# VHH binders against q8c9a2, part 29

Target 1, 239 residues: q8c9a2
Amino acid sequence: PPEETLSLWKGEQARLKARVVDRDTEAWQRDPSFSGLQKVGGVDVSFVKGDSVRACASLVVLSYPELKVVYEDSRMVGLKAPYVSGFLAFREVPFLVELVQRLQEKEPDLMPQVVLVDGNGVLHQRGFGVACHLGVLTELPCIGVAKKLLQVDGLENNALHKEKIVLLQAGGDTFPLIGSSGTVLGMALRSHDHSTKPLYVSVGHRISLEVAVRLTHHCCRFRIPEPIRQADIRSREYI
Short names: E, the ipSAE of ESMFold2; O, the ipSAE of OpenDDE; V2, 0.75 times the mean of E and O plus 0.25 times the DockQ between their complexes.

## First folded at step 19 (VHH; framework vhh_7aqx_2)

Design T4 (at its last look DockQ between E and O 0.97; V2 from the best seeds 0.89)
Fold by OpenDDE, look of step 19:
Structure T4 (fold): chain B 239 residues (1-239), chain A 125 residues (1-125)
Amino acid sequence: as target 1 above (239 residues)
Amino acid sequence: QVQLQESGGGLVQAGGSLRLSCTTSGFTFSSYAFSWFRQAPGEEREFVGEISSSGDTIRYADSVKGRFTISRDNAKNTFYLQMNSLKTEDTAVYYCARDTVTSKGWGYDYWFDPWGQGTQVTVSS
């Protein structure tokens, strides 16, 4: 994309970033058992094989703690914005926002209280990833859950990082992602006893990192948390 | 008993140098990565740098990059923080810590174990 476009996007990210809340805002978040949490959401975007434009965006809502799907919505979308590292939100978030709006209109009682997003929150080049972007625009608590480490702020998937991964021995084990800036940007999480590849959890919006990590872990029957896993499955099946 | 102990702190003028040592005991030193932290009065504890078990990978906080150097000596069960070009803003209690993983709690006290008692570094103008 043109430099002008990137400049505009950076400006928009900066503008919206100022609205990010990185603390708990909901009563259920302060409860050790998450009492009061009844619905968790997951979103994902799947591409048509070999096509960088046609994709399916999916939103699923699950009951908590049962993790049963109570709502699903998938739609084909044409992505207008090209993929640029650090600007994924401009490709995907508008469609995800539309799904949330559709849910609000059709079944407002099934609105999730928190959304798990396949991507990063504050663990981002400019501290404003897709989970932050979605959270700010929808005003929903959002968690960024990435399957690979985004190498930002001095964080690298190097020997030191790999050593820490090996130390993760049980589901629920974590180590902090401390940037060179000195800020804890997220947590590496072993999500399941049978998975050795960690997830990378970061704050999206209206949630603390601690609660984000705990909830993500509680949503994992497998490596990928169920809300995201279900969204992924359904988006792929829809294509 | 697993223990870490810092030494080498003191008073130094701006532009000066100090070398801190962290001596360890009670575990296989060569198997662990280590970190340096510091805490100034009224401030939160902040990351200074870390070193892998082999010593081949080292990372520094932006605030000390180019001025501080971390190293380790496996034969002595000791790792070091060489501080050059010290600034008044480097004044703090410096802590060494062993890297760990946890599912038991939140905060540096759980993410690292054990910690040294700390050594005071004061940089005067």
Scores: ipSAE 0.888, ipTM 0.950, lowest interface PAE 0.5, mean pLDDT 95
Fold by ESMFold2, look of step 19:
Structure T4 (fold): chain B 239 residues (1-239), chain A 125 residues (1-125)
Amino acid sequence: as target 1 above (239 residues)
Amino acid sequence: QVQLQESGGGLVQAGGSLRLSCTTSGFTFSSYAFSWFRQAPGEEREFVGEISSSGDTIRYADSVKGRFTISRDNAKNTFYLQMNSLKTEDTAVYYCARDTVTSKGWGYDYWFDPWGQGTQVTVSS
């Protein structure tokens, strides 16, 4: 990718990162039972196999706590921006923002109060993953839920990490992802009793890590939280 | 009773060394990873380092990397923090803790259990 593009992206990433809010900002977040939470969103971008240009971007909204789909919007999109490690979100987030804008226009009453994003939040090379990016651009609370450990800040998927995964015995069990910087970047979460592979939950925007982890767990009927799972299903149907 | 107890703290001049021990009892030592933390007055607990159950995988906070070494001795149910090239910024109460997992609470008191009572390290200029 052109050096000018990388320079612009680094600058934009830094400006947007300064807007991340990593604390609870909504009343429902402070309630032990999430009273007042009625709508949870999920997003996904899935690529056509063997085609680096065509992808499907999806947004779903689920009722909470029932986790039933009440809104869905899937669009085939063309990805033009080059792939750059650490800046992957710049390729995908504009289309996710468009889906949120379309929801606001079509069914504003169904706007989600929080969005679960397949990918990282602050657990990221520059502290600004796709969940942070979407969150600051839409001003929605966002949670990053990754399926694999991103190895940054001294975090490694080594024998020590695997030992801690073995300690995760029941759904809801967690351990912190403490970087070499001393920062708690996220939590490893066993999302349900029958999953041996954890999720890696991190703050995106306008939510505390504690609430992000609790809500993610509450959204899991399977390993993958329902909002993300339903978005992924819709995207895969289009490709 | 599950117990962790730190020892070896004290007063030392900058540039000096100390060796901390964490003696454990009441559980199978060789089954667990362990961590060192420290806390200066008015500050949050700070991660220092972590050692796997086998002793083969060790990680350190950036602030101590290259100066501190963690080791363990399964025969003595003890793990250690060798602190070299000490700085005044290393002044703190040092705690050992057993790595664990939780679904029942939030924060360091739940993520690690049990904790030792702490040992004071004071590094003078």
Scores: ipSAE 0.832, ipTM 0.937, lowest interface PAE 0.8, mean pLDDT 92
ESMFold2 (binder alone), look of step 19: mean pLDDT 81; pTM 0.807

Design T5 (at its last look DockQ between E and O 0.94; V2 from the best seeds 0.88)
Fold by OpenDDE, look of step 19:
Structure T5 (fold): chain B 239 residues (1-239), chain A 125 residues (1-125)
Amino acid sequence: as target 1 above (239 residues)
Amino acid sequence: QVQLQESGGGLVQAGGSLRLSCTTSGFTFSSYAFSWFRQAPGEEREFVGEISSTGDTIRYADSVKGRFTISRDNAKNTFYLQMNSLKTEDTAVYYCARDTVTSSGWGYDYWFDPWGQGTQVTVSS
């Protein structure tokens, strides 16, 4: 993309980043059992094989704590913005916002109280990943859940990082991702006893990192939390 | 008993150097990664740097990069923080800590275990 476009995107990210809330805002978040949480959402975008433009965006809402699907919406979309590292939100978020808006209009009682996003929150080159972007635009609490470490702020998937991963022995085990800036940007989480590859959890919006990690873990029947897993399955099946 | 103990702190003029040591006991030293932290009065504890179990991977906070060096001596069960070109803003209590993994708590006190008692570093203008 043109440099002008990137400059505009950076400006937009900076503008929206100022709106990020990295603390708990909901009553259920302060409850150790998450009492009051009834619906959790997941979003994902799947691409048509060999096609960088055609994709399916999916929103799934699950009951909590049962993690049963109570709502699903999948739509084919044509991505207009090219993929650029650090700017994934400009490709995907507009379509995800539309799905949320559709849900609000069609079945407002099924709106999720929190959305798990396949991607990063504040663990980002500019501290404003896809989960932050979606959260700010929808005003929903959002959690970034990434399957691979985004190497930012001095964080690397190097020998030291691998040593820490080995120390994760049980589901629920974590270690912090402390950037060279000194900021805790997220947590590595072993999501399941039978999964050796950690998830990388970061704050999107309107949620603390602690609650984000705890809820993500509670949503995992497998390595991938169920809201995201279901969104992924449905988006892939749709195409 | 698993223990860490810092030493080497003191008063130094700006531009000067100090070398801190963290001596460990009660566990297999070579099996663990370690970190340095510091805390200035009225400030939160901040990350200074970390070193892998083998010493092959080292990372520094931006605020000390290029000035501080972390190393380890497995034969002595000790790792070090060499501080050069010290600034007044480097004044703090310096702590060493052993890296750990946990599911039982939140915060540095759970993410690292054990901690040393700390050593005071004062840099005067």
Scores: ipSAE 0.895, ipTM 0.955, lowest interface PAE 0.5, mean pLDDT 95
Fold by ESMFold2, look of step 19:
Structure T5 (fold): chain B 239 residues (1-239), chain A 125 residues (1-125)
Amino acid sequence: as target 1 above (239 residues)
Amino acid sequence: QVQLQESGGGLVQAGGSLRLSCTTSGFTFSSYAFSWFRQAPGEEREFVGEISSTGDTIRYADSVKGRFTISRDNAKNTFYLQMNSLKTEDTAVYYCARDTVTSSGWGYDYWFDPWGQGTQVTVSS
């Protein structure tokens, strides 16, 4: 991409990162049983096979605790921004923001109280992943849920990491992702009794890591939390 | 009784060295990874380093990399922290802990279990 674009993205990323709130801001988050939580969102961007430009972006809202889809919106989109490693969210987030805006316009009463995002939050090369990006732009609480370990800050998917995964025996089991900096970047979570691969949960915006991990686990009927799973299903059926 | 116990702390001048030991009992030592942490007064526990169950994979915090070495002796159910080129900012209570997993509770007291009682390291100018 042109050097001007990269400079703009670096500046914007830094400004937006300063707006991240990594603590609980909602009453339901402080309740041990999440009393008051009724709507959980999920988002996905799925690409047309062999095409790095055409994708389907989806937003779903599920009832909580029933985890039934009450709203869905899927749109084919073209990713116009250039690919730049470390800035991938800049290509996708505008379309996710648009989906949230469309929900506000069409069905404001169905606005989710928290959004689970397929990707990382603060567990990121610059501490500002897609879940942080979406969160600050929409001011919705957001959780990053990644399927693979992002190897940053001394975190590696090595033999030591794998032996800790073996210790995860039941759904709800976790261990911390402590970077070489000493920062707790997220948690590895065994999301389901029958899942052998963990999820990697990190804060996006307006939520503590503890609540993010607990809610993610509560949303899992399968390895992937239901809001993300339902968004992914709808995106893949559109492409 | 599942136990970890640190030893080897003390007062040392900057530039000096100390070797800490963590002796374990009540569980199968060779099945677990272990970690060293430290805590200065008024601060949270700080990660120092981590060693795999075989001893072949070792991680260090950036603040100690190149100066500290972790090792283990599975025959003695003990792992070690060799601290070289000590600085005054290394002054802290040092804790050993077994890497574990948790399904409830939050924070270091749940993410690692058990913990040792700690040993004081004081680095003077």
Scores: ipSAE 0.834, ipTM 0.936, lowest interface PAE 0.7, mean pLDDT 92
ESMFold2 (binder alone), look of step 19: mean pLDDT 81; pTM 0.800

## First folded at step 20 (VHH; framework vhh_7aqx_2)

Design U1 (at its last look DockQ between E and O 0.96; V2 from the best seeds 0.89)
Fold by OpenDDE, look of step 20:
Structure U1 (fold): chain B 239 residues (1-239), chain A 125 residues (1-125)
Amino acid sequence: as target 1 above (239 residues)
Amino acid sequence: QVQLQESGGGLVQAGGSLRLSCTTSGFTFSSYAFSWFRQAPGEEREFVGEISSTGDTIRYADSVKGRFTISRDNAKNTFYLQMNSLKTEDTAVYYCARDTVTSKGWGYDYWFDPWGQGTQVTVSS
């Protein structure tokens, strides 16, 4: 994309970033067992094989703590914005927002109380990843859950990082992602006992990092949290 | 007992240098990565830098990059923080800590174990 477009996107991210809330805002978040949490959402976008434009966007809502799918919506979409690292939100978020809006209109009682997003929140080049973007636009609590480390703010998947990963022995084990800026940008999380590859959890919106990590872990029956896993499965099957 | 102990702190003039040491005991030193932190009065604890178990990977906070150097001596079970070109804003209690993982709690007290008692560094103008 033209440099002008990137500048505009950066400006937009900066504008929206000011609206990010990185603290708990919901009553259920204060409860150690998350009492009051009944519905958790997951979103994902899958691409048609060999096609960089056609994709399927999916939103799923699961009951909590049972993690049963109670709502699903998948739509074929034509991506208008090219992929550029750090600007994933401009490709995917508009379609995800539409899915949330559809849910609000059709089944408002099934709206999730929190959404797990396949991507990053504040763990981002400009501190405003896809989970932040979705959260701010929908005003829903959002959690960024990435499967790979985004190497920002001095964080690298180097020998030191790998050493820390090896120390993760059990599901629920974590270590902090402290940027060179000194800010805790997220947590590496071993999601369950049978996975050696950690997840990278970061705040999207209206949730603390601690609660984000705890909830993410509680949503994991496998390596990938169930809301995201289900969204991924359905988006791929839809194609 | 697993222990870390800082030493080398003191009063120094701006532009001066100071070398801190963290001496460890009670565990296999060469198996662990370590970090330096500091805390100024009324401020939150902040990351200074970290060093891998082998010493091959070192990372610094932006605020100290180019001025501070972290190293380790496995034979002495000690790692170091060489502080050059010190500034008044470097005034703080400096802590060393062993890197760890946890599922037991939240915060620096859980993310690192153990911590040293800290050593005061004061940089005067």
Scores: ipSAE 0.901, ipTM 0.957, lowest interface PAE 0.5, mean pLDDT 95
Fold by ESMFold2, look of step 20:
Structure U1 (fold): chain B 239 residues (1-239), chain A 125 residues (1-125)
Amino acid sequence: as target 1 above (239 residues)
Amino acid sequence: QVQLQESGGGLVQAGGSLRLSCTTSGFTFSSYAFSWFRQAPGEEREFVGEISSTGDTIRYADSVKGRFTISRDNAKNTFYLQMNSLKTEDTAVYYCARDTVTSKGWGYDYWFDPWGQGTQVTVSS
């Protein structure tokens, strides 16, 4: 990737990062039972096998607490930007923003009050993952839910990390991802009683880490939270 | 009763050294990872470092890396914080804590359980 492009992305990332809000901003977030939460979104981008350009981007909205799909939109898209580690969101987020815009145009009453994103939020090399990026551009509360530990700020998938995973015995069990900086970057979450591989939950935008973890857990019928799972299923149907 | 007890705090001049101990009882020491934290007046609790159940994997906060060493002695049910090249900004109450997991609450008092009572370290200029 050209050095000029990387410089522009670094600058844009820094400008957008300043807009991230990592605290609760909505009344339902402060309620112990999430009273007032009715719609949870999920997004996914899945690539065509053997193709670095073509992908399917999907947005779903589920009712809460029933977790039933009430809206879905999937589109084949062409990625325009080169792949650069740490800047992955620049390739994907424009298409996710388009899906949100289409929802606003077609079914505004179904706009989600929070979006679960397959990927990281503030748990990121520069504190600005895809969940932060989408959140800032749409001003929707966003949660990052990653399937693998991103090894940043002294976090490593080493023997110490693995022994802490063993301590996770029941769905809902968590431990903090404390960086060498002293920052709590996210939480490891055992999302389901019968799932031994944790999820790594981090703040995207307009939500506290505590609420993000609790909602993610409440959305899991399986290891992967239902909004993300349903988005992934729809993306894979196109490819 | 599951218990952690710090000792070894005191007053030391900048550039000096001090060793803290955390003695444990009431559980199988060798089964757990442990952490050191510190808290200066008016500040939040700060991560210092963490040691695996075997002692083979250790991590440190950036602020202390290269100056502090964590070790453990499973025969004595005790782990240690060796503090070298001390600075005035290292002045704090130092706490030991057992790493745990939780689904029942939020914050440091749930993520680590139990905690020791703390030992004061004061580094004079």
Scores: ipSAE 0.832, ipTM 0.936, lowest interface PAE 0.8, mean pLDDT 92
ESMFold2 (binder alone), look of step 20: mean pLDDT 81; pTM 0.800

Design U2 (at its last look DockQ between E and O 0.96; V2 from the best seeds 0.89)
Fold by OpenDDE, look of step 20:
Structure U2 (fold): chain B 239 residues (1-239), chain A 125 residues (1-125)
Amino acid sequence: as target 1 above (239 residues)
Amino acid sequence: QVQLQESGGGLVQAGGSLRLSCTTSGFTFSTYAFSWFRQAPGEEREFVGEISSSGDTIRYADSVKGRFTISRDNAKNTFYLQMNSLKTEDTAVYYCARDTVTSSGWGYDYWFDPWGQGTQVTVSS
């Protein structure tokens, strides 16, 4: 994309970033067992093999703590924005917002109380990843869950990072991602006892990092939290 | 008993240098990564830098990058913070800590264990 477009996107991210809330806003978040949490959402976008434009966007809602799918919506979409690192939200978020809006319209009682997003929240080049973007636009609590470390603010997947990963021995084990700025940007989480590859959890919107990490872990039957896993499965099957 | 102890703090003029040491005992030093932190009065504890178990990977906070150097001596069970070109804003209690992994706690007190008692560094104008 032209530099002008990137400049506009950066401006938009900066504008929306000011609206990010990085603290708990919901009553259920204060409860150690998350009492009051009944529905958790997951979103994902899958691409048609060999096609950079055609994709399937999926939203799933699961019961909590049972983690059973109670709602699913998948739609084929034509991506208009090219993929640019750090600007994934402009490519995917509009379609995800539409899915949330559809749910609100059709089945408002099944709206999730929190959405887990395959991507990053504040762990981002400009502190405003896809989970932040979705959260701000929908006003839903959102959690960024990434499968790979985004190397920002001095964070690197180097020998030191790998050394820390090895220290993760059990599901629920974590170590902080402290940027060179001194800010805790997220947590590396071993999501399951049988998974050695950590997840990278960061705040999207209207949730603290602590609660984000705890909830993410509680949503993991496998390495990938169930809301995201189900969204991924649904989107891929739809294609 | 696992212990860390800082030393080398003191009063220094702006532009001066100081070298802090963190001496460890009670565990295999060479197998752990370590970090330096500092806390100024009325401020939160902040990350200064970290060093891998081998010493091959070192990272610094932006605020000290280019001025501070972290190193370790496995034979002495000690790692160091060399502080050059000190500024008044570097005034703080400096802490050393051992990196750890946690599943049950939140905050620096859980993410690192153990901590040293701290050493005061005062930079005068």
Scores: ipSAE 0.890, ipTM 0.952, lowest interface PAE 0.5, mean pLDDT 95
Fold by ESMFold2, look of step 20:
Structure U2 (fold): chain B 239 residues (1-239), chain A 125 residues (1-125)
Amino acid sequence: as target 1 above (239 residues)
Amino acid sequence: QVQLQESGGGLVQAGGSLRLSCTTSGFTFSTYAFSWFRQAPGEEREFVGEISSSGDTIRYADSVKGRFTISRDNAKNTFYLQMNSLKTEDTAVYYCARDTVTSSGWGYDYWFDPWGQGTQVTVSS
């Protein structure tokens, strides 16, 4: 993209980043058992194989703690913004916001109390990943759950990192992702006893990192948290 | 009895050097990564650097890059922090810690275990 466009996107990221809340804002978040949490959302954008323009965007809402799908909405969409590392949210978030708006119109009582997002939150080149972007625009608590380590702020998927992954022996085991800045950007989480590949959890909006990690773990029947897994399944069925 | 103990702290003039040691016992030293942290009065613990079990991968906080060097000697069950070009801002209690994982609990006392008792480094103008 032209240098002018990148400059505008950087400015917009900074403006929206100022709205991020990285602390618990909801009563259920402060309860040890998440009493009061009944609905957890998940979102996904899946691309048509061999086609970088057509994609399916999905929103699901699951009951908690049962993790059963109670709402789903999937739409084929056309992506216009070019891919640029660190600006992924500009491609995807408008469609995800539309899905949330459609839920508000169709079934407002099913609005999720938190959304798990396939991607990063504050663990990001500019501290404002897709989970932050969606959270700020919808004012929903959001959690970033990435399948691969984003190598920023001195974080690298090197021998030291892999060595620490080996220490993760049981579901629920974690270690912090401490940047060269000294900031705890997220946590590596072994989400299930039978999964050796960790997840990388970071704050999106209106949630603490501690609660984000604990809820993500509680949503995992498999490596991938059920809200994200169910959104991905629906998206893939459309392509 | 798993233990870590720092030594080598003291008073030094700005621009000077100190070498800290962390002596370990009660576990197989060569299989673990280790970290250095520091804490100034009234502040939170601050990451200084981290070294892999082999010693081949090392990372540093931005505030100390180029001035501090971490190394280890697996034969002596000891790892080190060489501090050069010291600044008054480096004044702190320095802690060594073994990298670990946690399934419950939150914060540095759970993310690293065990910790040393700390050694004071004071950098005078």
Scores: ipSAE 0.840, ipTM 0.941, lowest interface PAE 0.7, mean pLDDT 92
ESMFold2 (binder alone), look of step 20: mean pLDDT 81; pTM 0.802

Design U3 (at its last look DockQ between E and O 0.96; V2 from the best seeds 0.88)
Fold by OpenDDE, look of step 20:
Structure U3 (fold): chain B 239 residues (1-239), chain A 125 residues (1-125)
Amino acid sequence: as target 1 above (239 residues)
Amino acid sequence: QVQLQESGGGLVQAGGSLRLSCTTSGFTFSSYAFSWFRQAPGEEREFVGEISSSGETIRYADSVKGRFTISRDNAKNTFYLQMNSLKTEDTAVYYCARDTVTSSGWGYDYWFDPWGQGTQVTVSS
């Protein structure tokens, strides 16, 4: 994309970033067992093999703590924005917002109380990843869950990082991602006893990092939290 | 008993230099990564830098990058913070800590263990 477009996107991210809330806002978040949490959402976008434009966007809602799918919606979409690192939200978020809006319209009682997003929240080049973007636009609590470390603010997947990963021995084990700025940007989480590859959890919107990490872990029956896993499965099957 | 102890703090003029040491005992020093932190009065504890178990990977906070150097001596079970071009804003209690992982706690007290008692660094104008 032209530099002008990137400049506009940066401006938009900056504008929306000011609206990010990085603290708990919901009553269930204060409860150690998350009492009051009944529905958790997951979103994902899958691409048609060999096609950079056609994709399937999926939203799933699961019961909590049972983690049973109670709602699913998948739609074929034509992506208008090219993929640019750090600007994934402009490519995917509009379609995800539409899915949330559809749910609100059709089945408002099945709206999730929190959404787990395959991507990053504040762990981002400009502190405003896809989970932040979705959260701000929908006003839903959102958690960024990434499968790979986004190397920002001095964080690198180097020998030191790998050394820390090895220290993760059990599901639920974590270490902080402290940027060179001194800010804790997220947590590396071993999501399951049988998975050695950590997840990278960061705040999207209207949730603390602590609660984000705890909830993400509680949603993991496998390496990938169930809301995201189900969204991924649904989107791929739809294609 | 696993222990860390800082030393080398003191009063220094702006532009001056100081070298802090963190001496460890009670564990295999070479197996662990370590970090330096500092806390100024009325401020939160902040990350200063970290060094891998091998010493091959070192990272610094932006606020000290280019001025501070972290190193380790496995034979002495000690790692260091060389502070050059000190500024008044570097005034703080400096802490050393051993990297760890946690599954049950939140905050630096759980993410690092153990901590040293700290050493005061005062930079005068």
Scores: ipSAE 0.877, ipTM 0.945, lowest interface PAE 0.5, mean pLDDT 95
Fold by ESMFold2, look of step 20:
Formats: C-alpha cells, sequence, structure tokens
Structure U3 (fold): chain B 239 residues (1-239), chain A 125 residues (1-125)
C-alpha cells in the first residue's frame, strides 16, 4: 500500500479514536441482570481461502437472554483497500456498517443494542481496533472479543501469561491484561467450564470493560460467544 | 492465615536506592506469581511489575524499566523490589500483591488477592 494511503489511515484512525466512549451509556448496562437487553448482534468477515479480496460479511442478531437467531444478513463483498497489519478495520468495517444500515432499513425493530465483534477493541497497537471502528461509525455499543492475545504494550504470550491462564479454572474466571503503560487494556476470560483457551475481551465503544466481560461470558454456550459463532457459521456457509 | 507484608520503605534522596521486601505466609509461595503496585497521594494504584512463580519471567512498567528489579526467594517465601536511580515521582506507598483470578467483583482488589498493607517510599530532591 502507498505511503500516502497509510498516512491518511493513521490520521483518520486518530480522529475516530477520539470519539471512543469507554464507559456505560445505556440503562441496561447499569442493571445487574441486564434488564432491558433484548437484542445482541454479532458480525464476521470471512475470506475465500487464498483470496485477499473476496469475502463474506455477515450480521446476525440474537435474542437475549435466549441467544436465538432472529435476524441474519450475509453478503459477498469485494475488499478494495489493501491489507495492512494493524489497519484491518479499513478493509472490513465499511461493509459491516452497510449491513447495519440494511438492517435499519429492513427490520429496524431488530436493531441490536450491542454488537460483539471477532477482533479487538482498545487492545490494539494504536488503541483503536475493529470493534472501536465499527462502534464509532454506527454509534452502537461494541465489544471486541479476540481468540488470541495481541502482543502489544508489553503483553506477551510467555510463560508468565500461560501460568495465569492455568489459574482460570471455571467459566467466568478472569484476569486483567495490564500493559507496560499501566493501562488495563482488556481481560482474559475463561468463557466456559469446558474450554481451556481464554478469550481476550476489550472495549469497543459505549460500554465499560466490566460490562463487556460480563455480557461476553453470558453469551457463551461454547468457547466463542453465540453472536460471533452464529455470524461465523453464516459466513462460512456462504463462502 | 494468608498474608503479605511489605517492609523496607523510607526516605531517600533522588538518585539513591532502596530495597523493599514482601514476606508471605499461609499459602504455597512457589505456586504463585506476584506483583508490585504503588499509589501516590491523590492518584490511583499504578502497576510497577510482575514476577512469575519460577522467577524466570519478569515484567516491568515502562516508568520503572531499567531502574527497578524484581526477584524472589522461594526458600524464604519472600519477594523483593530493588529500586535504583530513584526519582521524586517514585514517591508513593508501595504494595505487594499475589496474582489471582476472579469471577466476581471488579477492580484491583479482586484481580489480586491478598494485598499487603503498603510501605511508604519518599524520594526527596
Amino acid sequence: as target 1 above (239 residues)
Amino acid sequence: QVQLQESGGGLVQAGGSLRLSCTTSGFTFSSYAFSWFRQAPGEEREFVGEISSSGETIRYADSVKGRFTISRDNAKNTFYLQMNSLKTEDTAVYYCARDTVTSSGWGYDYWFDPWGQGTQVTVSS
């Protein structure tokens, strides 16, 4: 990718990052049992193997607390922006925004009150991952849920990290991801009693980290939260 | 009785050194990682560093890297913070804590358990 394009992306990323809200903004978030939460969204972008351009973007909405799919929309898309590590969202998020817009037009009553995103939020090289990007562009609360530790700000998947993972013995167990900067970037979460690989939860937009972790755990019937799992299934079936 | 207790704090001039100790009891010391935190007046607790159960992996906050060293002595159930090249901004109450996990509660008092009572370090100009 041209150096001018990277400079523009860095500038846009910085401008959008200033709009991230990392605290609770919705009434249901402040309720201990999430009373008032009825719809949880999940998104996915899955690429055709060996093809950096063709992908399927999917949006699902699930009822809460039942976690049943009530809306799905999957579309084949062509990614125009070049792939650059650390700037993944610039390739994917426009199509996810489009899926949200289509939902608003087709079934506005099914609009999710929060979206779980397969990827990082503020746990990111520049503090602005795909969950942050989608959140600020849609103004929906967003949670980043990553399957692997992004090794930034002194976070490393080393022996110390692995011994802390061993301490996670039951579903719901967590430990903080404290960067060398002193910032709590996210939480490691054992999402299910029968899964030894944790999830890495971080704030995207309009949600506190505490609520993000608690909701992510409540959405897990398996290791992967049901909204993300269902979005991934739809994308893979469409490919 | 599970306990941690810091010692070794005091007054020191900038550029000087201090060594803090954290003595532990009531649990198998060698099975756990431990952390140092500090808190200046009117501020929130700040991460200083973390040492693995074996002592072979150690992590430091950017603000202290290269000046502070964490070590442990499993035979004495004690771990240490050696502070060199001290600056006035290092003035704080220093706490030791055992790394743990939590499924309930939120914040440092739940993410680390137990905590020591703290020891004052004052760095004069």
Scores: ipSAE 0.839, ipTM 0.940, lowest interface PAE 0.7, mean pLDDT 92
ESMFold2 (binder alone), look of step 20: mean pLDDT 81; pTM 0.806

